# VH-VL binders against o27280: the designs that were tried, part 382

Target 1, 266 residues: o27280
Amino acid sequence: MDSMNVPEVLEIKRIVEESESVKTFIFSWDFRREVRPGQFVMVWDFRDEKPMSVSLIDPVRSEIGISIRRVGEFTDRVHGLSEGDLLGIRGPYGRGFELMGRDILLVGGGIGMAPLAALADEATARGMRVDALVAARTADELLFLDRLEAAGVNISTCTDDGSCGFKGFAHERLLTLEENHDMAAVCGPEPMMFQVMRILDERDVPAQLSLERYMKCAVGICGQCCLDDTGFRVCAEGPVFWSQELSRVREFGRYRRDPAGRRVPW

## First folded at step 17 (VH-VL)

Design B135 (framework fv_bamlanivimab)
Fold by ESMFold2-Fast, scan of step 17:
Structure B135 (fold): chain C 266 residues (1-266), chain A 119 residues (1-119), chain B 107 residues (1-107)
Amino acid sequence: as target 1 above (266 residues)
Amino acid sequence: QVQLVQSGAEVKKPGSSVKVSCKASGGTFRSYGISWVRQAPGQGLEWMGWIIPRFGRANYAQKFQGRVTITADKSTSTAYMELSSLRSEDTAVYYCARDDQYEGHFDPWGQGTAVTVSS
Amino acid sequence: DIQMTQSPSSLSASVGDRVTITCRASQSISSYLSWYQQKPGKAPKLLIYAASSLQSGVPSRFSGSGSGTDFTLTITSLQPEDFATYYCQQSDDTPRTFGQGTKVEIK
């Protein structure tokens, strides 16, 4: 634990541009510290620290990748960095995805494809059949399509505006797909995940969902990370949960909490 | 499956410039890069630079810095490589190739454009 | 810049032979190494990427191995269509660099 809580200063080895707003930063990693898909690290730019999901796990090359969307001051600074620059990384933290069965459905929205890209690599390496439904508002926001294709993943896309693939939302596209899967993994905006979860539950497909927004509390520090009705903390027990746990949470997919702990609709 | 189709052969005078095009056919630019690689007669392969067409990011080999400009027109799915201040040593076949950002391998390749610099 | 050195520069072989080409990087490139085949008047063709991953559609007689600085391309049973020039390429750093090539000629 001690070594996981002290930031290690790492050199940015490579930067991959996933979209106009998303970059993947690749670092050398000592895999004596195990990292699994669905876990996150704390990224420190020597001014501020933010949680980021691990999007690439490559023990053969001794590398990890962290995908970061440009959304504010911290991420704007990080996006301004170049190969050779330094960042502090501590972790990994949280519970990773579990794989079972012979085939898996991945459903990702926007940056939520980041942890699912790492999961796709592990699932294909295990010989599983991987189907991915990649959703975004527009074609330019679809992420990891080239990487998923290279891994042998069967890809379906949907965009809200119809600029690529199915025109509509992830859950609407999922209703047009008939194949059964032994399990599913879902990551993206909570309203999308809630709708997808309901369909998978009706199909008796066990699903794991990643609640990335709660990682801001960093390992259960903040009471706002506690889920209503279940009493468990996302950053301490998550960010990955089975659908059976989330189906009992009235808050999931319906409202969030502000800094004062008040409910705010999505 | 995307194919890369390049413009035709050119003969240029020393001191002039050449602009070679590379059009993605059977698809459009995604998040991948396009690299430019040249090969002088009887010589090996030499990387010149790359661009990620959707994001406008270009990078060049130091040897060509200041002489090469790589651009892309997203609306036509076409990448361009312009080489200025041509000399006889620039006589080569110029290739564009899809550049995988994660692995950095090149596939597919364009058919090549022969550029001859002769006075 | 990372320098890539291939050995041999050329070799003569017969159909059915096992051919081995080596590639050495001036510094560690992990497994960021690709192999290409080029025939006269044609663009290069990707055979192997990530040091050992066979490109779709490439015959299984081609294989790659190695990591760090030393890499090998093997053709287990040389066929008539395999007489060509082979290049290794590193993608660990920019600029991307190629070996000087190995010409596989009819004995």
Scores: ipSAE 0.476, ipTM 0.778, lowest interface PAE 3.6, mean pLDDT 87

Design B136 (framework fv_bamlanivimab)
Fold by ESMFold2-Fast, scan of step 17:
Structure B136 (fold): chain C 266 residues (1-266), chain A 119 residues (1-119), chain B 107 residues (1-107)
Amino acid sequence: as target 1 above (266 residues)
Amino acid sequence: QVQLVQSGAEVKKPGSSVKVSCKASGGTFRSYGISWVRQAPGQGLEWMGKIIPRFGRANYAQKFQGRVTITADKSTSTAYMELSSLRSEDTAVYYCARDDQYEGHFDPWGQGTAVTVSS
Amino acid sequence: DIQMTQSPSSLSASVGDRVTITCRASQSISSYLSWYQQKPGKAPKLLIYAASSLQSGVPSRFSGSGSGTDFTLTITSLQPEDFATYYCQQSDDTPRTFGQGTKVEIK
């Protein structure tokens, strides 16, 4: 790949089935084009192109992994592929996470654990102490627990239905956990991220949050990526933002945009 | 602390079928695979195939394709390996083992099931 | 299929010895290589995965190295419980394949 805007056709080397609705697709990657946790790529199935977060970054093996949740026509088709099949990949795009300090808290909901799994690998490789709060609706939807455990991460879980760990939401579980971290990284549904951000702000823990819902605008630079008061363009300036930046955006965690650009409550 | 517990030893006639079970004890199946590996007396390890019990997807080694069927019952956390058209050369200890999807290593292993095919 | 070849097929050693077992893949498998120990009448036990990662609970005298096609298992100070057969296994491609085994016997 001589340009970020030219897709390279890559062979699916391995498929990992993370849950009934999530698969990780592993490709050989030329690390002359650097990839960092929190960045995304455009995945092209030769009909449609969609942004996907990078969930595995392994320069030693020259591999990347892309985790995809089955939510519509494009992702249904991609989930039907087998090892040896081809996909177009272009990128990486976006701002990645920054690491600072000695102790990091990761808070992930559902597929939001994908970019955090890559970050956990980097943080542990740097000798940081990593605590992860992994949240999902049910035990069957908790993602990357085995991978986090193998990396030496201290794991807490919560499920809405109480089928694994704490019964309740991520922010409710967070209130019962240790308050002292040098930084945090958060990725998941915006309402979850908003509640988590408020708690971290009260604890004076600087946090980075990944706004994955806006990555869809990466198919073209457009006003739909702009946040309400600040005018941030997620595809140009994100998807990762500091909590200080997001605390000034009234729309964050409260409203989203429908296809017509209208505000709709979460 | 997940352990794999296999069914007991079997003695079979040539041409018959054998079905070996492998139950995850001390936990339930997660998003990991279960591989089946056999070992004939005094010989090495031979991989037969695997299943991801959560999703029912099975893959087989070419040598066993057509004779082996690997299935799983999520509700009982049990995987099964059925081998048909048995011959004396199928006399072996059959192991199930948890198969890591990322790395592909096997841990833990079941205790093994001795299958003897007498002529 | 990827062929795995171990060397030697057997060796004799004394307690306290440094033991080295080699494994060669017929094509590059990166670092998708595991080592197992098997004692008579028992299931194999995982020692090392990803060529060099020591499995939890396995003594530090065991170590693995290598990448691509050539891999080594080392036991730095052989103990009585280490007399066993050792197998390498590749997981880069399906089918999973094992080496023929190396029997470590008392000298």
Scores: ipSAE 0.672, ipTM 0.836, lowest interface PAE 1.9, mean pLDDT 87

Design B138 (framework fv_bamlanivimab)
Fold by ESMFold2-Fast, scan of step 17:
Structure B138 (fold): chain C 266 residues (1-266), chain A 119 residues (1-119), chain B 107 residues (1-107)
Amino acid sequence: as target 1 above (266 residues)
Amino acid sequence: QVQLVQSGAEVKKPGSSVKVSCKASGGTFRSYGISWVRQAPGQGLEWMGRIIPRFGRAYYAQKFQGRVTITADKSTSTAYMELSSLRSEDTAVYYCARDDQYEGHFDPWGQGTAVTVSS
Amino acid sequence: DIQMTQSPSSLSASVGDRVTITCRASQSISSYLSWYQQKPGKAPKLLIYAASSLQSGVPSRFSGSGSGTDFTLTITSLQPEDFATYYCQQSDDTPRTFGQGTKVEIK
């Protein structure tokens, strides 16, 4: 019997307001079900369920946090909940990030900072030097800066409109940062991740990238992640992938698929 | 390095209202909260409520609900606590303090505002 | 509401003494506990948060321990500036609640 596939009804213990559109929901968690940064859970509001990345992992306090951006009907309903309300959670699912070496670069865009915030906590606890490049459209959409600062992370920011930090895109800012990292982890919009990956490849920095659209594949609900090059089975190993694997995938960063299976440019 | 500076002492009549301000200097209202805590003469600390100034969302202790209103003006980096229907038992020093949304600890604190309610 | 009980309510000590103050929560608060120092006429000052994390700038003679319902603040070698009232505070639930305070007086 696989207890990970049965939703557990949990009480919302605490809600942290990260931005106008992002909240982190904190739950008590039984760590007999180990959870690692980069993994996700299915969140069930008793009508529908959606995959959400785990953004806080605290086995000492027996707590996890799940950060949710308000983007549609399901997430709008969840954002209407209060501390004390109930949600169903099943999981964790997917392959988490691997940590190696002495220093790591995190590059996050928007809600992509959620799984990277959990990774930052683990990396700093292991004594790694952590540099984070946090990107968003505007200053109000930069996420987890206070939490990263509290963890001792070296933070660089960029915003498309120049309202905080470097004015420009993540990959443009990355070109002005140090080249020496043992590894990198990247999460955000696919066009951003593609540009960042290209720069890291040129610098010979191994990177792991988290692809949110492939989270459903890890739970056996997959019709949109059948990629047609090199025989690579993306859905069997997601959502976290090595840059070497993604560099051979023609679809990555160029187009996505709609419900009819048609290619749609980013 | 954020400093919190509060408005000056007030003397009020029973039944009136008082509005205390708390201005953050040396920083902006990010994703932290501002809590209000009072202390009656010779007594301990009592939490009244909090606001997350960036988002304008306020939370209140049940004991003070209906009488306390906490607001924030992020353009001036100032939080406010208004207490209505004042009683002599509301005589206290009122503190604002920055609170951490994840941990809930308070640092820094404002210098305090003495409010005296006399008949 | 979560009730916080401190003991002792007051104690007398000499410079150089080891001082221990305890705090008990009416229900489990995990490690969501902070300790504050308050001197007459002044605002409280944060010493310890998350039960055992020393606030930046606070002398290392202060330490915190405990989890669940039982917590301790220790001052390993009391200094003249440490004569003050100490408060514990829980942040596991709303409302936030404080202990009644422990006054540390010169002997």
Scores: ipSAE 0.655, ipTM 0.827, lowest interface PAE 1.9, mean pLDDT 87

Design B139 (framework fv_bamlanivimab)
Fold by ESMFold2-Fast, scan of step 17:
Structure B139 (fold): chain C 266 residues (1-266), chain A 119 residues (1-119), chain B 107 residues (1-107)
Amino acid sequence: as target 1 above (266 residues)
Amino acid sequence: QVQLVQSGAEVKKPGSSVKVSCKASGGTFRSYGISWVRQAPGQGLEWMGRIIPRFGRARYAQKFQGRVTITADKSTSTAYMELSSLRSEDTAVYYCARDDQYEGHFDPWGQGTAVTVSS
Amino acid sequence: DIQMTQSPSSLSASVGDRVTITCRASQSISSYLSWYQQKPGKAPKLLIYAASSLQSGVPSRFSGSGSGTDFTLTITSLQPEDFATYYCQQSDDTPRTFGQGTKVEIK
C-alpha cells in the first residue's frame, strides 16, 4: 500500500499572485516523499479533486508550490482561499523530467511554464546553462519571468499580440534563436508543443514534452489516458514523454477528443 | 529595473489625513508587491502594509488596521497610502518599496516622503 | 508577530576591520531574511536576501549566513562608505518585521 494515495491536509503557507488568472500556493512539504519537476499532485478542496503540476520544489526550505489557473468552479473556489486555509494534497504522481548534458532549452506556453519553472531551478542548481522561451497571448500572461531571471536563466519572450518581445508564436520565435542545446523541455498548448517538437527534431535536439490533458484521467486506468498508437497511459507513464515517442502518435498535435469521444481537430 | 518615485513632503494638522503616492516605472507587467514602511525620527523601520498593484490585494499590519488604506491605480502605475486620524506620533518618513512575492525583500525603495503632524 | 533582535545595537570599527552583525528571530524563519544598509537621510538599500544571496551591484565584501533563528551579516574589510546603520528583516510571515538596527561608526 502506497501512502501517496491518501490526501494529507496541508496549510497554505503563502500565495503568490502570478497573473490575473494564476496563483501559486506554497506548502510545507516532507521531502521523505521526493518530488521532481514534471510530476503532479492531486489537489482536494474537500469537495472535488484535480491534478496540478508542481511549480516550486525547495528541499532546503521544505516547501513545494502548486500553480493553478482559474478556469472553472474548482479553481474559482481554490483561488478564493487565503493563507492559513487548508487543502488536501496527495502524490506526487507521474514521471518527471530527466536532465542531461550541459545546456537546456525550456519552451513554455501559458501555465505550461509552471512545471518548467521548477525544472529551471533544478537545472541551474546542477550548473547547467538554461535558455527559456516564454510564450503567452499577451504580456500580462507571461509567467515566472522574475523567478527565471533570479535563477540566472537567459530569457526570450513572445506574445501573440506583440505586447512583449517577439510578435508571434513560440515556434516562430524558436526559428530565430540559437540551435545548440543538449536537450529541451516543452510544456504548453498541444499545437504549440507539436510545432516546437518538429523544429527540435530537425535540429537533432532531444526533447521532453509534458501532456497536461491526460493528467485529468486520474491514475492511468481509463482508456482516454492512452495515446492512440502506443498505448501509453499518461498517469502511469507520463505526463512527460520524449519527442521520439510522441512523433509516432498520429493524434498528437492534430486531434483531441470531445466528451462523446469523437476526434476533433485542434 | 523598476523605479519608484514618491510625492512631496506634507505638513498636516492632528485629526486630518494624508495620502502619499508612489509611481512605478519599468517592469510593470511583472508581478510584484508594493510595501509601505515608515521611520519616525531617530527610530527604526516599521512595516505598515502592502498591495499587489496589478491585482488590488492589500494587507495591513494590525497596529494600523482601520487607519491605513493602501490602493493602486493600474492605469497610472501608482500606489497610494492613506493614513487617517493623524497624531503627532505619526510624524515620520514614509517609504514605498517593491516587495518580492517569493522572497519578500524590498528593492527598489522610493526616496521617502516626510510627513509632519503638528498643530 | 515575529520579533527580530540585532546584536550589537552599535559598534565602532576602523577601515579594514572585519565586522559581524547578528540577527535573531523569535521563531524559525527558514532562510527568509534580508539585510539592508541605511545612510542618514537616505532610503534603505538591499544588501542580502534569502539569508545569503548577494544583491546585484553590492560589493563582495558583504556576505550573509544562517538559517532558522540565527543569522549573521559579515563585512570582511570595512571601507569608509560602509559606516551606516544596518537592519535585518524577516519575510517568512506577515507583518514583515525589522530588527532594531546596528549602527556601525568610525573608531
Scores: ipSAE 0.714, ipTM 0.857, lowest interface PAE 1.7, mean pLDDT 87

Design B14 (framework fv_bamlanivimab)
Fold by ESMFold2-Fast, scan of step 17:
Structure B14 (fold): chain C 266 residues (1-266), chain A 119 residues (1-119), chain B 107 residues (1-107)
Amino acid sequence: as target 1 above (266 residues)
Amino acid sequence: QVQLVQSGAEVKKPGSSVKVSCKASGGTFRSYGISWVRQAPGQGLEWMGRIIPTRGRANYAQKFQGRVTITADKSTSTAYMELSSLRSEDTAVYYCARDDQYEGHFDPWGQGTAVTVSS
Amino acid sequence: DIQMTQSPSSLSASVGDRVTITCRASQSISSYLSWYQQKPGKAPKLLIYAASSLQSGVPSRFSGSGSGTDFTLTITSLQPEDFATYYCQQSDDTPRTFGQGTKVEIK
């Protein structure tokens, strides 16, 4: 319990430049602390701490990887680090993906491919057939294609501008794919995930979806007076949810909240 | 997919500098590192250093530190290796190679640039 | 620096022979090891990466094994085009380092 809440200072072993805005930081990891795809860690730069999804899990090499997109001051500082520099890592936290059946569909948008890349490795190692739909705005923002190909994943690409693969959105590409899967895992912008979930529900494919905004809930404090949107206690239940759970959340894919707590359409 | 093409052979005097170029084509230059490896006549392979073009930071083998400078120009997809204070022992074929960021293997390789240092 | 030592430095073999080359790292490099073939006057060619992964287009008679500090390249049923010098290379740490090479020459 308590050992998971103490940051361990780890040396950056390797940095992989995934794109102009995304880097993967690789660390040696003691797998006596199990890490599963879909879980996240708290990354501490000795000033601020932020949740980041684990994108590489390699027990044979005793390594984990954390992929970080440059979006603000904290991530700008972390992107300025070099191999040999130190970061604090606390965790893992949250509910990981569950694997079932013989084949899986992964649908990832942008940085949402990070937790799905780790899941692809586990599913492939387990002998599952893995199909991945990788979506981004442009070709240079498609992530992990070489890694997925090396793992034996069947890849379909989709870009908003048509610069690689299907021209259009992930859900539009999914409608042209006729393959049925035993399960699916989805991670990306909420509007994309909502449309994908709807299609998978119609195909009777059980889906798990990972929501960045619920990572803090997975590390949440089990206080006596905490309530969620439905009046239930706040628990460490995210960031991965089944589609049946998310179908009951009226805000999913439709609304976000501003700093004042007001509903704002996507 | 990526192909690497190097500049032509050079004959240099002791004490001078040489700058070898390595132009990448056919793929995303920035998604890979570029390593420089030399081979003296009849000798084995010796790693000199590497650069990740998008990071702009190079790493060097201790033996060459202070004499070698590796740079990259992302706009032209070209990496450079400059070796100064040349000695006769620097006579070698100099190779650039794509350095895989996850696995660290080298593929493809440039064709090599022969550098001869003679007085 | 991680030192890579190959054995033997040279060997003579005949077409159809099974050839084994070993590579030892001075410290554990996990599976971050690659094997290259080099013919006179040519750039090296990648054969194996990640200790045991066969590079696309490389004949199946080539195989790699090992982890940690001890690694092996095996060529089953040696062919005329296989007479060359072979190098191992570690990529676990910087600097990247190569073995001294093993020359496979005709008997």
Scores: ipSAE 0.687, ipTM 0.826, lowest interface PAE 1.5, mean pLDDT 86

Design B140 (framework fv_bamlanivimab)
Fold by ESMFold2-Fast, scan of step 17:
Structure B140 (fold): chain C 266 residues (1-266), chain A 119 residues (1-119), chain B 107 residues (1-107)
Amino acid sequence: as target 1 above (266 residues)
Amino acid sequence: QVQLVQSGAEVKKPGSSVKVSCKASGGTFRSYGISWVRQAPGQGLEWMGRIIPRFGRADYAQKFQGRVTITADKSTSTAYMELSSLRSEDTAVYYCARDDQYEGHFDPWGQGTAVTVSS
Amino acid sequence: DIQMTQSPSSLSASVGDRVTITCRASQSISSYLSWYQQKPGKAPKLLIYAASSLQSGVPSRFSGSGSGTDFTLTITSLQPEDFATYYCQQSDDTPRTFGQGTKVEIK
């Protein structure tokens, strides 16, 4: 019955088409409920509810944006909606990113750039120097490049197939980039984040990593959202974790859990 | 930076159709839109519609709905605007412009294509 | 459709003058407003977006202000290259709409 746990039915004000598979849905938001980069909301289409990262935070316009990748039946239905249609939104949930120092490195893979785009806006507004490494399988899956450029972010790209920027994986590209950052924020496929974390640890760069698990979080205990070894629940303790916290988790970067909680290799 | 290059001037008869092209430099379309804006001699700017080339989604001003078709070929990074059932009132310079989806401003613009409709 | 009305439709000014152009939306458009400069025979050029954000490469003598329904473009010290027609444009809704234009002429 808390205001955060009751869905608000909001009108889709705008839809931004980020790629063939990703759209950003923009809603009016009352900023008496603070939203921070790295937090997520539950999106309800009146049949199913799924967690989605907040990708735009604009208190001046009183707007938030939620970026959604088309990966299944729920997201396919949401992608079929138009401006003026309604969705239920509850939250925000989770802990957000913390900013410190003068220079930040953002490392994003695919849809993982969504929460990092919101963070980039906040970091640049605070006068920080922002470097972003944007990674994807192909050029068409690189996200938010125009938005990052408009914000004054220094962008490096890499694609697995070499269709844009460096040919290779994010961690391989990172090895060729400047080492001096006060902090880093990382979001993307878990195997990518694991490799990036190891490099940042060797460089003594404190990193925060956003773990965007696919599981829906229910009210109360959700074992499917737990990390191995630590028992942390992504919706309660996460989704943003310090690299020191994730270094204690054996499953990070090695396996995930299915809906029954069983180990599934990446 | 991306540049937009449009096809050359056209002289058309009433009742015919015209198809204007707009090629983006720099390879593949990103997530931006391409808007089409026309300007009749001595008049202001009039938005006709837009496409988001990555998706092929097109939106049209109601005044042009049914006569205008905006398409894109992602393989050649080229957007097209086709206007049918031409009238003398369609004589104008037609511009394409990159449409920022978040802010909605237009930059850069193509150089313009003069279309003259005369009998 | 959102109607955009500019004032004045034309003005005469001298180099060094402060020029102010206003734009009014028929309904609230928040800060989804852009200003363009157009010279004869040329495509329009973006000056300002988001009501007040100066486009890269545009001289700092240009500034924008306003929110909701009322917006202003200011040129603080008019230069010879600034004689042109200026247009406002809203992007809050589809269709995108432009003001009728303001022609800034040599006095």
Scores: ipSAE 0.682, ipTM 0.847, lowest interface PAE 2.0, mean pLDDT 87

Design B141 (framework fv_bamlanivimab)
Fold by ESMFold2-Fast, scan of step 17:
Structure B141 (fold): chain C 266 residues (1-266), chain A 119 residues (1-119), chain B 107 residues (1-107)
Amino acid sequence: as target 1 above (266 residues)
Amino acid sequence: QVQLVQSGAEVKKPGSSVKVSCKASGGTFRSYGISWVRQAPGQGLEWMGRIIPRFGRASYAQKFQGRVTITADKSTSTAYMELSSLRSEDTAVYYCARDDQYEGHFDPWGQGTAVTVSS
Amino acid sequence: DIQMTQSPSSLSASVGDRVTITCRASQSISSYLSWYQQKPGKAPKLLIYAASSLQSGVPSRFSGSGSGTDFTLTITSLQPEDFATYYCQQSDDTPRTFGQGTKVEIK
């Protein structure tokens, strides 16, 4: 049976506070249902269901972690839960990241570091050299720095306000980094990902990018995010895409669509 | 790299309270916790409680619940442990230590604060 | 509370010896186990976390193993600076709890 299409009620085993607005919820998981970095699950609070990236994958301990940013009513309710409380989890869904070569660059902005933290664990376990560029608005919003450091990841930071590391945006910091990589993985705000992709393309570094808005497309619950502005339906398994695919999408990095189909700038 | 620096030794009378400070060098707290662990003379290590300074989550060992208060001041990167209703059995070295939220190990540790409770 | 019991409570050894210290949890703690070294008058120092992960800067002669309820710290070739008290600590549940300690003394 397709048991991943039915929510399983799981107990919150541990809660990790990542930032003022982000918590990681850790659950026991049966790894007969394989989970890969870059995949997401549907989180059900018995009232509403939302897609969330898997940020921790630990088959040895039989645990997964799901990192959730507080941005609205659903996430406010989930953030109010305690260890021992229950949540429904359905999945995993979507295409995960592929690892290639000997060294990888991770570029994450805000909550986009969540799927990249899981990827960093897998890459280091494979013996790859991992460099991470972690970007946020302020130092308090930089995520997973201690976890990445513990995994042996080489970390560079940047903040919009200069409160930690380079003062500026991720793409500006990337221009000052000299190392070449066999591949890159990128996740964060779409304008950041667009700028980073352009630099990586110019450097001939193959990149995979994870797009939050396409998580719903991967499970078939948001048809609008599959349309470009010409009316052409771009139907691809999300949320992870190769940079070559995204460079041909007119909407990527420029605008999104509201529920009425109107263009909203990033 | 983070270094934890604690306040100096204290001598207190029974029934009083003591407040020990733990300052993180290198500026602002990251997303780690600060745990408080005590050690009586010639004895082992005893966990008292923890706080995550940036996010305001504190928890305590049941033995100390109601007597211990752990707080943090983000503006000075300082955590505090206050123990009230002191008894001679509270004579110990009190340590703060950085607490990894995922693994729960302690590193680095403060240098320790000797608290002596005597009349 | 999860009780942690170490064995032995003390041992005598010579430089170059292989030293083994064991730690038993009263219930399964998976691999949420750390080892610390403490010298007289000093704060404890982390050696190993996650049962087997060597802390940065700790000599490779230290190793940890085990899962569930039974754990071992091994020092493969004891050095003069290794004479100290060693503690195990579980982090699977709150409160965090320590073993009673194992004192490694000069033979």
Scores: ipSAE 0.620, ipTM 0.792, lowest interface PAE 2.0, mean pLDDT 87

